# VHH binders against Uncharacterized protein YNL108C: the designs that were tried, part 22

Target 1, 262 residues: Uncharacterized protein YNL108C, of Saccharomyces cerevisiae (p53929)
Amino acid sequence: AIENIYIARHGYRSNWLPKGPYPPPPTGIDNDVPLSEHGVEQAHELANYISKLDVKPEMIFSSPFYRCLETSKPTVEALKIPLYVDRGVGEWYKPDRPIIPEPATHEVMSKFFPSMISPDWEPSIIPSNKGETEEDIFERCHKFWPVFIDRVERKFPNVKTIMIVTHAATKSALGMNLLKFSSAKEPIDNKGTFIRNGSCAIDKFELVKGENESIPFEEREWKLTMNGNTSFLTNGEEMNWTFMNAFEAGSDADIKARRAAE
Below, E stands for the ipSAE of ESMFold2; O stands for the ipSAE of OpenDDE; V2 stands for 0.75 times the mean of E and O plus 0.25 times the DockQ between their complexes.

## First folded at step 9 (VHH; framework vhh_7pa5_2)

Design g5 (from u18 with W103D E107Y Y108E; at its last look DockQ between E and O 0.57; V2 from the best seeds 0.00; counts 0 for: pae E 11.7 > 2)
Fold by ESMFold2, look of step 9:
Structure g5 (fold): chain B 262 residues (1-262), chain A 122 residues (1-122)
Amino acid sequence: as target 1 above (262 residues)
Amino acid sequence: QVQLVESGGGMVQPGGSLRLSCAASGFTFSSYWMSWVRRAPGKGPEWVSYISGSGGSTYYADSVKGRFTISRDNAKNTLYLQMNSLKPEDTALYYCAKGYIYDSRGYEFDYWGQGTQVTVSS
């Protein structure tokens, strides 16, 4: 049964650099932005950190977007663990976007990441192709967990620890659902703490054990034991984002707003 | 099936201008970055310009920066390349491209049009 869940955000994007020109997406899909060289360095630092943990992930479930697969690659190589793609942990796009990007297919992704993506994994849920409100992505992540965990535990009954590589909004919504909050905009404690979502930041959620170890997923209790850890990154926390931000995480508008505030 | 049909090529004198068009069909045009690629006589393909699905981000090879402008009209499924201040070195067969293969050789595309010839000569 799953006892530990890591959730990480992709590394620093190429289009977050202060000056272009920026590389086009390798897949040719709009908003499928690759990591910068800095972001690739963050992904390697993350892999090194993970390789030294006492409790290591035994498999990775990644968003289908290129930057998440790039972020996952050093960890897959270091730990020699399988990786599956699940669209259910994909990016969040607001409904007022004129075009909602679709991620690359498994076939296309496998061309860029040969031998990395394991076959035979159906998406646990497919995000709306009309965009999502904050409430919609929260609900997507709510529905994701029981479907996803049931399939992981049926297919891999001896696996105890997994890692998800995703995006800031999805990471936050997944974590808040594990902690059984009703909204991603709530603090997680009476001290005003929020889940931290920096680039390459990693959460750890641990199952709170009791006498009924094999209870239904919805009845299980989870504890956040690592909140957006970036201590292993040379430059520490960068690009942290929460649902209090007016803009999609890491979008051009978000970057512009951050620069204007400085 | 994906189809890309280029037009607008021709012969011009150095310093002249041309506007290329590419009619796209068989895929959701607005969801993809699109590119112009050219092939000079006896040469391999050279990436010229690239534009995001929305049209909000554009990139140019150094050899054409400041002279060429890429644009798109998503309502008409059409990609454009405005070429100004043309030089003999711009003589090439120009292709509209949609692709997702990338390796050590650079940015490659699975789908290419038939091309439209641009010849810059006195």
Scores: ipSAE 0.000, ipTM 0.366, lowest interface PAE 11.7, mean pLDDT 87
Fold by OpenDDE, look of step 9:
Structure g5 (fold): chain B 262 residues (1-262), chain A 122 residues (1-122)
Amino acid sequence: as target 1 above (262 residues)
Amino acid sequence: QVQLVESGGGMVQPGGSLRLSCAASGFTFSSYWMSWVRRAPGKGPEWVSYISGSGGSTYYADSVKGRFTISRDNAKNTLYLQMNSLKPEDTALYYCAKGYIYDSRGYEFDYWGQGTQVTVSS
């Protein structure tokens, strides 16, 4: 059974920089923006940090979007572990967005990341092409986990530790579901703590109940043992986002609002 | 299955205007950046303009900036290029392309149409 789950947000996006021009998406897909140079640096710092952990991930499941694969690349290279893409951990898009981006195919993405993406992994769940409400993304993640974990454990019965590389909203919703909350808009404790989702921030969840694979995922219990760690990043936490923010994570509106607040 | 069909080309005098259209099919048009590229006789392809999926971001080559306008109608799966103040040096075969040229990232156009001829001559 899976015993440890790391979940990390992608690095600093190119379009988060205060001044343009911003590079177009390498894949040609709208909103599939690459990391900035700073984001790439963060990805390397993340890899370095992970390489020093006592419990290291044995494989990575990444969002199909370019920035997440960029973020994953240094870790894959450092640990020499396999990477799979699962659409189920893809980006969150609101229904009112004019265009809901679809990620590049495995074939296309493999051109940008030669030999990095392992084939033979079907999506655990497909995000709606019509967008998702806050409730929808939470439900997506709720449905994702039992399907995903079952598949991982069946295909890789000896694997105990995995890492997911994803986006802020998805990271939050995934984590909150592991902790068996009813939404991603409530604190995880009585102190008002939220899961932190800075760029290249990493969470850790440890299994505390249900170590037997025969126990359904729904009956397993997890503990958050690391919350949005960014201590290994030179600049610390940047661009933290939660569902308490007014705008879609990483959107132009979000960036604008954040800048205005500074 | 991807198809790009250009139209609207022709012969015009210097200072004239043309509007090119590109009908796209076989893919989710609104999800992709689209480009106009031109090829003059004896020269290599030159990118002219590209536009984001939503149309919110547009870019132009220096040679056409201020004269050309790229736009799109996602409901009609159509890309447009309004060309004003045309010059003889704008004479070329103009192609609609899926994607864009990005040198540092190595991305190139996935698909090209057959092109439409634009000739600027007195």
Scores: ipSAE 0.027, ipTM 0.373, lowest interface PAE 4.3, mean pLDDT 90
ESMFold2 (binder alone), look of step 9: mean pLDDT 82; pTM 0.825

Design g6 (from u18 with I101W W103D E107T; at its last look DockQ between E and O 0.73; V2 from the best seeds 0.00; counts 0 for: pae E 10.9 > 2)
Fold by OpenDDE, look of step 9:
Structure g6 (fold): chain B 262 residues (1-262), chain A 122 residues (1-122)
Amino acid sequence: as target 1 above (262 residues)
Amino acid sequence: QVQLVESGGGMVQPGGSLRLSCAASGFTFSSYWMSWVRRAPGKGPEWVSYISGSGGSTYYADSVKGRFTISRDNAKNTLYLQMNSLKPEDTALYYCAKGYWYDSRGTYFDYWGQGTQVTVSS
């Protein structure tokens, strides 16, 4: 059974920089923006941090978007572990967006990341192409976990520790579901703590109940033992986002609002 | 199954105007950046313009900036290029492409059409 789950957000996006011009998406897919140089540096710092952990991930499951694969690449190279892409941990898009981006195919992504992406993995769940409400993304993640974990445990029965590389909203919704909350818009404790989702921030969840893989996922219990750790990043936490924010994580509207608040 | 079909080319006098169209099919048009590329006789391909999926971002080659306008109608799966103040040096076969040109990283396109001929001559 899976005993440890790391979940990390992608690095600092190119379009988050205060000044342009911003590079268009390498894949040609709208909103599939690459990391900035700073984001790439964060990804390397994350890899370095992970390489020093006592309990290291044995494989990575990444969002199909370019920035997540970029974020994953240094860790893959450092640990020499396999990477799979699962659309189920893809980005959150609201229904009111004029365009809902669809990620590039494995074939396309493999051109940008040669020999990095293992092909033998079907999506655990596919996000709606019509967008998702806050409830929808939470439900997506709720449905994702039992399907995903069952598949991982069946295909890789000896694996105990995995890492997911994803986006702020998805990271939050995944984590909150592991902790068996009813939504991602509530604190995880009486102190008002939220899961922190800075760029390259990493969470850790440890299994505390249900060590036998024969126990249904729904009956397992997890503990958050690392919340949005960014202590290994030179600049610390950047671009933290929660569902309490007014706009989609990392969106132009979000960036604009943040700048206005400065 | 991706198809790009260009139209609207022709012969015009210097200073004239043309409007090119590209009908796209076989993919989610609105999800992709689109571009115009041209090839003059005896020359290599030259990127003319590219536009984001939403149409919110547009880019132009220096040679056409201020004269050409790229646009798109996602409801019609159609890409456009309005060409004003045409010059003889604009004479080329114009292609619609799925993707765009990125100078620092290379060319990012998967498909292009058969092209439409634009000839600017007195």
Scores: ipSAE 0.038, ipTM 0.492, lowest interface PAE 2.4, mean pLDDT 91
Fold by ESMFold2, look of step 9:
Structure g6 (fold): chain B 262 residues (1-262), chain A 122 residues (1-122)
Amino acid sequence: as target 1 above (262 residues)
Amino acid sequence: QVQLVESGGGMVQPGGSLRLSCAASGFTFSSYWMSWVRRAPGKGPEWVSYISGSGGSTYYADSVKGRFTISRDNAKNTLYLQMNSLKPEDTALYYCAKGYWYDSRGTYFDYWGQGTQVTVSS
């Protein structure tokens, strides 16, 4: 049964740099923005950190977007663990967005990440192609977990620890669902703490002792034991985002708002 | 099935202008970066320009910068290349391409049309 779940956000994006021109997406898909050099360095720092953990992930489930696969690559190489793509942990796009990007296909992604993406994994859920409200992505992540965990435990009965590499909104919604909150806009404690979602930030969720696979997934209790850790990154926490932000995480509007506040 | 059909080529004198079009079908056009690539006689393919899915970001090869303008009409699933101040060196078969382009590492060309000929000659 799965006992430990890490959830990480992709590294620093190329279009977050203060000046362009920015590279076109390698896949040719709009909004499939690659990491900057800084983001690649963050991904290596994350892999180094993970390689020293007492409890290491045994496999990775990544969003299909290029930046998440880039973020995952150093960890796959360092730990020599399999990676699967699950569209259910894909990016959040608001419904008022004129274009809802589709991710690259498995075939296209495999050309850029040869030998990295394992075959034979169906998405646990497919995000709406009409965009999602905050309530919609929270519901998507709610439905994702039981389908996903059942499939992982059936296919990989001896695996206890997994890692998900995803986006800020999805990371937050996944974690809040695991902790059984009814909204991603709630603090997780009485001190007003939110799940932290900086670039390459990593969460750890642990199954509460005494609970196991005999309990239906929705009844299992999880504890957040690592909240958006960035202590291993040279520049610490960057680009943190929560559903209290006005804009989609890392969007042009978000970047403009952050720059205006500086 | 992806289909890209280029048109608008022809013969033109140096200094003249042409507007190329590419009709796209078989995919969600507005979600993809599009590019123009050309092949001059006896040479390999050379990328010319990229444009983002929304049209908000454009890139040009140094050889055409300032003279060519890439654009798109997402309502009509059509990509354009406005070519001004044409030179004999612009003579080539021009292709419309869907997807990424690695200009620093040469060419990776996943989907393309059959091309439209541009000939610049007095």
Scores: ipSAE 0.000, ipTM 0.361, lowest interface PAE 10.9, mean pLDDT 87
ESMFold2 (binder alone), look of step 9: mean pLDDT 82; pTM 0.819

Design g7 (from u18 with S52K E107T; at its last look DockQ between E and O 0.74; V2 from the best seeds 0.00; counts 0 for: total charge +5 (limit +4), pae E 10.4 > 2)
Fold by OpenDDE, look of step 9:
Structure g7 (fold): chain B 262 residues (1-262), chain A 122 residues (1-122)
Amino acid sequence: as target 1 above (262 residues)
Amino acid sequence: QVQLVESGGGMVQPGGSLRLSCAASGFTFSSYWMSWVRRAPGKGPEWVSYIKGSGGSTYYADSVKGRFTISRDNAKNTLYLQMNSLKPEDTALYYCAKGYIYWSRGTYFDYWGQGTQVTVSS
């Protein structure tokens, strides 16, 4: 059974930089922006941090978007572990967006990341192409976990530790579901603590009940033992986002609002 | 299968105008950056313009800036290039491309059409 789950947000995006011009997405897909140089550095720092952990990921499941694969690449190279893409951990897009981006195909993405992406994995869940409300993304993640974990445990019965590389909203919704909350918009404790989702921030969840894979996922209990750790990053936490923010994480509107608040 | 079909090319006098169209199919048109690229005889390809999927962002080569306008109709899966104040040096085969060209990092389009010929001559 899976005993440890790391969940990390992608690195600092190119379009988050204060000045342009910003590079178009390598895949040609709207909003599939690459990391900035700083983001790439964060990804390496994350890899270095992970390589020093006592309990290391044995495989990575990444969002299909370019920035997440970039973020994953240094860790894959450092640990020499397989990477799979699951659309279920893809980006959150609101329904009111003019365009809901669809990720590049495995074939296309493999051109940018040769030999990095293992092909033998079907999406656990496919995000709606009509966008998602806050409730929708939470429900997506709720449905994602039992399907995903069952598949991982069946295909990889000896694996105990996995890592997911995803986006801020998805990271939050995934984590909150593991902790069996009913919403991503509530604190995880009485102190008002939220899951922190800075760039390359990493969470750790440990199984505390249900160590046998025969126990349904719904009956398993998890503990958050690392919340949005960024201690290994040179610049610390950057671009933290929660569902309490007014705009989609990392969106132009979000960036604009952040700048206005400075 | 991805298909891009250019049209609207022809012969015009200097100072004239043309409007190129590109009919796209086989992919979610609105999700992708689209580009115009041209190739003059004996020269390599030249990036002319690109436009974001939503149409909210555009780029123009310095050589065509202020004269050319890229646009798109996502409902019709069509890319356009309005070419005004045409010059003899604009003579080239013009291609519609899925994606964009970023010379510092390489080519970021995977499909292009057969091209439409634009000839500017007195």
Scores: ipSAE 0.036, ipTM 0.374, lowest interface PAE 3.5, mean pLDDT 91
Fold by ESMFold2, look of step 9:
Structure g7 (fold): chain B 262 residues (1-262), chain A 122 residues (1-122)
Amino acid sequence: as target 1 above (262 residues)
Amino acid sequence: QVQLVESGGGMVQPGGSLRLSCAASGFTFSSYWMSWVRRAPGKGPEWVSYIKGSGGSTYYADSVKGRFTISRDNAKNTLYLQMNSLKPEDTALYYCAKGYIYWSRGTYFDYWGQGTQVTVSS
């Protein structure tokens, strides 16, 4: 049964650099932007950190977007563990976008990441192709967990620890659902703490072990024991985001607002 | 079925101008970066320009920067290349391509059209 869940955000994106020109998406899909060189270094730092943990992930489940696969690659190589893609942990796009990007297919991504993406894993849930409100992505993550964990435990009964590589909004919504909050806009304690979602930041959720470990996933209790850890990164926390932000994480509007505040 | 149909090629004197068009169908045009690629006589494919799916960001090879302008009309599923100050070395078969091609990164794209010939001479 799953006892530990790591959730990480992809590394620093190429289009977050202050000046272009920026590389276009390797897949040709809009918003499927690769990591910057800095983001690739963050991914290596994350892999090095993970390789030294006492409790290591035994499998990775990644968003289908290119930057998440890039972020996962050094960890896959360092730990020699399998990786699967699940669209259910994909990016959040607001419904007022004129265009909702769809991720590249398994076939296309396998050309960019040969031998990395394991076959025979269908998405636990497919995000709306018309965009999602905050409530919609929170609900997507709510529905995701029981379907996803049931399938993981049935197919991989000896695995205790997994890692999800995803995006800021999805990471926050996944974590808040595990902690059984009713929205992503709540603090997680009486001190006003929120889940931290910096680039390459990693959470750890641990199962609160009870009398009966065979209970349904929805009835299990989880504790956040690592909150958005970036201590292993050379530049520490960067690009942190929460649903209190008016803009989609890392969007042009978000970057413009951050630059104006400097 | 993905279809890319280039048009607007022709013969022009050095210093002249030409506008290429590419009609796209069979995919969500606005979701993809689009590219122009050319193949000069006796040479392999050379990337010319690409444009973001929304049309906001454009990029050019050094050999055409300042002379060529890529644009798109997402309502008409059409990609354009305005070519000004044409030189004999611009003579090539010009292809419209879905996605991005950047040889230094080893990038692959799914389709290009049959091409439209541009000839710059005398």
Scores: ipSAE 0.005, ipTM 0.372, lowest interface PAE 10.4, mean pLDDT 88
ESMFold2 (binder alone), look of step 9: mean pLDDT 81; pTM 0.818

Design g8 (from v23 with T50Y S59Y; at its last look DockQ between E and O 0.04; V2 from the best seeds 0.00; counts 0 for: pae E 13.6 > 2, SAP .686 > .668, placed apart)
Fold by OpenDDE, look of step 9:
Structure g8 (fold): chain B 262 residues (1-262), chain A 125 residues (1-125)
Amino acid sequence: as target 1 above (262 residues)
Amino acid sequence: QVQLVESGGGMVQPGGSLRLSCAASGFTFSSYWMSWVRRAPGKGPEWVSYISSGGSSTYYADSVKGRFTISRDNAKNTLYLQMNSLKPEDTALYYCAKVQPLYKSGTWYSPFDYWGQGTQVTVSS
């Protein structure tokens, strides 16, 4: 059974920089923006940090979006572990967006990341092409976990530690579901703590009940042992986002709102 | 079917020049913006240059501005990239790409719908 799950947000996006011009999406897909140089640096710092952990991920499951694959790349190279893409951990888009981006195909992504993406992995769940409410993304992640874990354990029965690279909203929703909360808008403790989702922030979840893979996922219990760790980043935590924010994480509207609040 | 075929790549010394070509077919070439994109070893792709349908407007990345010139011959369905004063950091696989309308009126559009297989440019002493 899977015993440890790392979940990381992608690095600092190119369009988060205060001044343009911003590079177009390499894939040609709307909102599939690349990392900034700073984001790439963060990804390397994350890789270095992970390489020093006692319990290291044995494989990575990444969002199909370019920035997540960029974020994953240094870790893959450092640890020499396989990477799979799962659409189930893709970005959250609200229904009111004029365009709901669909990620590039494996064939396209392999052009940008040669030999990095392992084939033969079907999506655990497909995000709605009509967008998602806050409830929808939470439900998506709820449905994602049992399908995903079952597949991982069947295909890789000896693997104990995995890493997911994803987006802020998805990271939050995934984590909150592991902790068996009913929504992503609840604090995780009596102090009002939320899962922190800075750029290249990393969470760790440890299995505390259900060590046997024959135990249904729903009966397993997890503990958050690392919450949005950014201690290894030179600049610390940047662009933290929670569902308490008014806009999609990392969106132009989000950036504008943040700037206005400064 | 849309096809884009790049050519003209090779190895040159720093300070040298190359001229890339892209042969387009399967669509009305003169009706679309075109672009050059490159991917250096170990790095992500970056756009290099854009040119309007008629060729009247051109745009360049800061890294190549003043050194590269994009042009097109609509009668020949061909896109060009003149690269002068080449540097080692220009080493990359260069792609020709069909461009859609760019960000306009608060809406971002996918910049590319088709691109070629690329031509290798290597700048080394």
Scores: ipSAE 0.008, ipTM 0.263, lowest interface PAE 9.7, mean pLDDT 90
Fold by ESMFold2, look of step 9:
Structure g8 (fold): chain B 262 residues (1-262), chain A 125 residues (1-125)
Amino acid sequence: as target 1 above (262 residues)
Amino acid sequence: QVQLVESGGGMVQPGGSLRLSCAASGFTFSSYWMSWVRRAPGKGPEWVSYISSGGSSTYYADSVKGRFTISRDNAKNTLYLQMNSLKPEDTALYYCAKVQPLYKSGTWYSPFDYWGQGTQVTVSS
């Protein structure tokens, strides 16, 4: 039964650098951009940090987008653990976006990450192809958890600790649902703290109550014991994002707004 | 079979504007990223701009950022480059290119680039 859940955001994107040229997406899919060299360095720092944890992930479940698989790769290599792709932890795109990217297929991604992506895992949920409001992604993550955890526990009954590699909005919505908040825009305490979602930031959620197999997932209680940790990164926290931001995380509009405030 | 035909080049004074077009045929235009590449006299190819297959993401070389705008019309299979505030250093033969990116050993490259004939842009007093 699952007792520990890590959730991490992908590393620094190639198109966040101040100047180009930026590489085109390896898959040819809109917004499926790779990590920068800096982001690859962050992914290695994350893997090194995870390798030193007392409680290590036993498997990774990644978003199908290239940057998340790229972020996961050093950890897969360091820990020699299986990785599965689940579209349910995929990127958030607003409904007013003119094109809603659809991720590459398992076959296409396996070309870029040979021997890394395990077969025989179906999506726990498929994100809307018409985009999602903030309420929609929160609901997607709400529906994701019971389906996902039931399948993990049935297929891998001896696994206690897993890691999810995803995107800022999805990471935040997943965590807020796990903590049983009713919206993505709530602080997690009376001091105004939000889940931190920097590039390569990692959360840890620990099971507080219950005998897992005898209690439905929705009735289990989870505690956030690590909030968006970036202490292992050379440059610390970068690109932190919350739903209080007016723009999609890491979008051109978000980057432009950050540059203007600088 | 793939065909890319650039047009819209010409002579212009420094500070002027031009709009380049590229008519594409022989492939599913909306499925591919497109690029503008230029070749100044006596120099090799220089990447200018990329645009995603749907047009939602655009990228620019540092030398043209803020002055050039790439766009596309997938219904008309046409790629555009709006060039403003032109400088003598922008003088080059401008090519439209179909992007087929590949990744090998940490390097991005496009081994199946298809180039048009180019359209000449000359910026001179």
Scores: ipSAE 0.000, ipTM 0.194, lowest interface PAE 13.6, mean pLDDT 86
ESMFold2 (binder alone), look of step 9: mean pLDDT 79; pTM 0.785

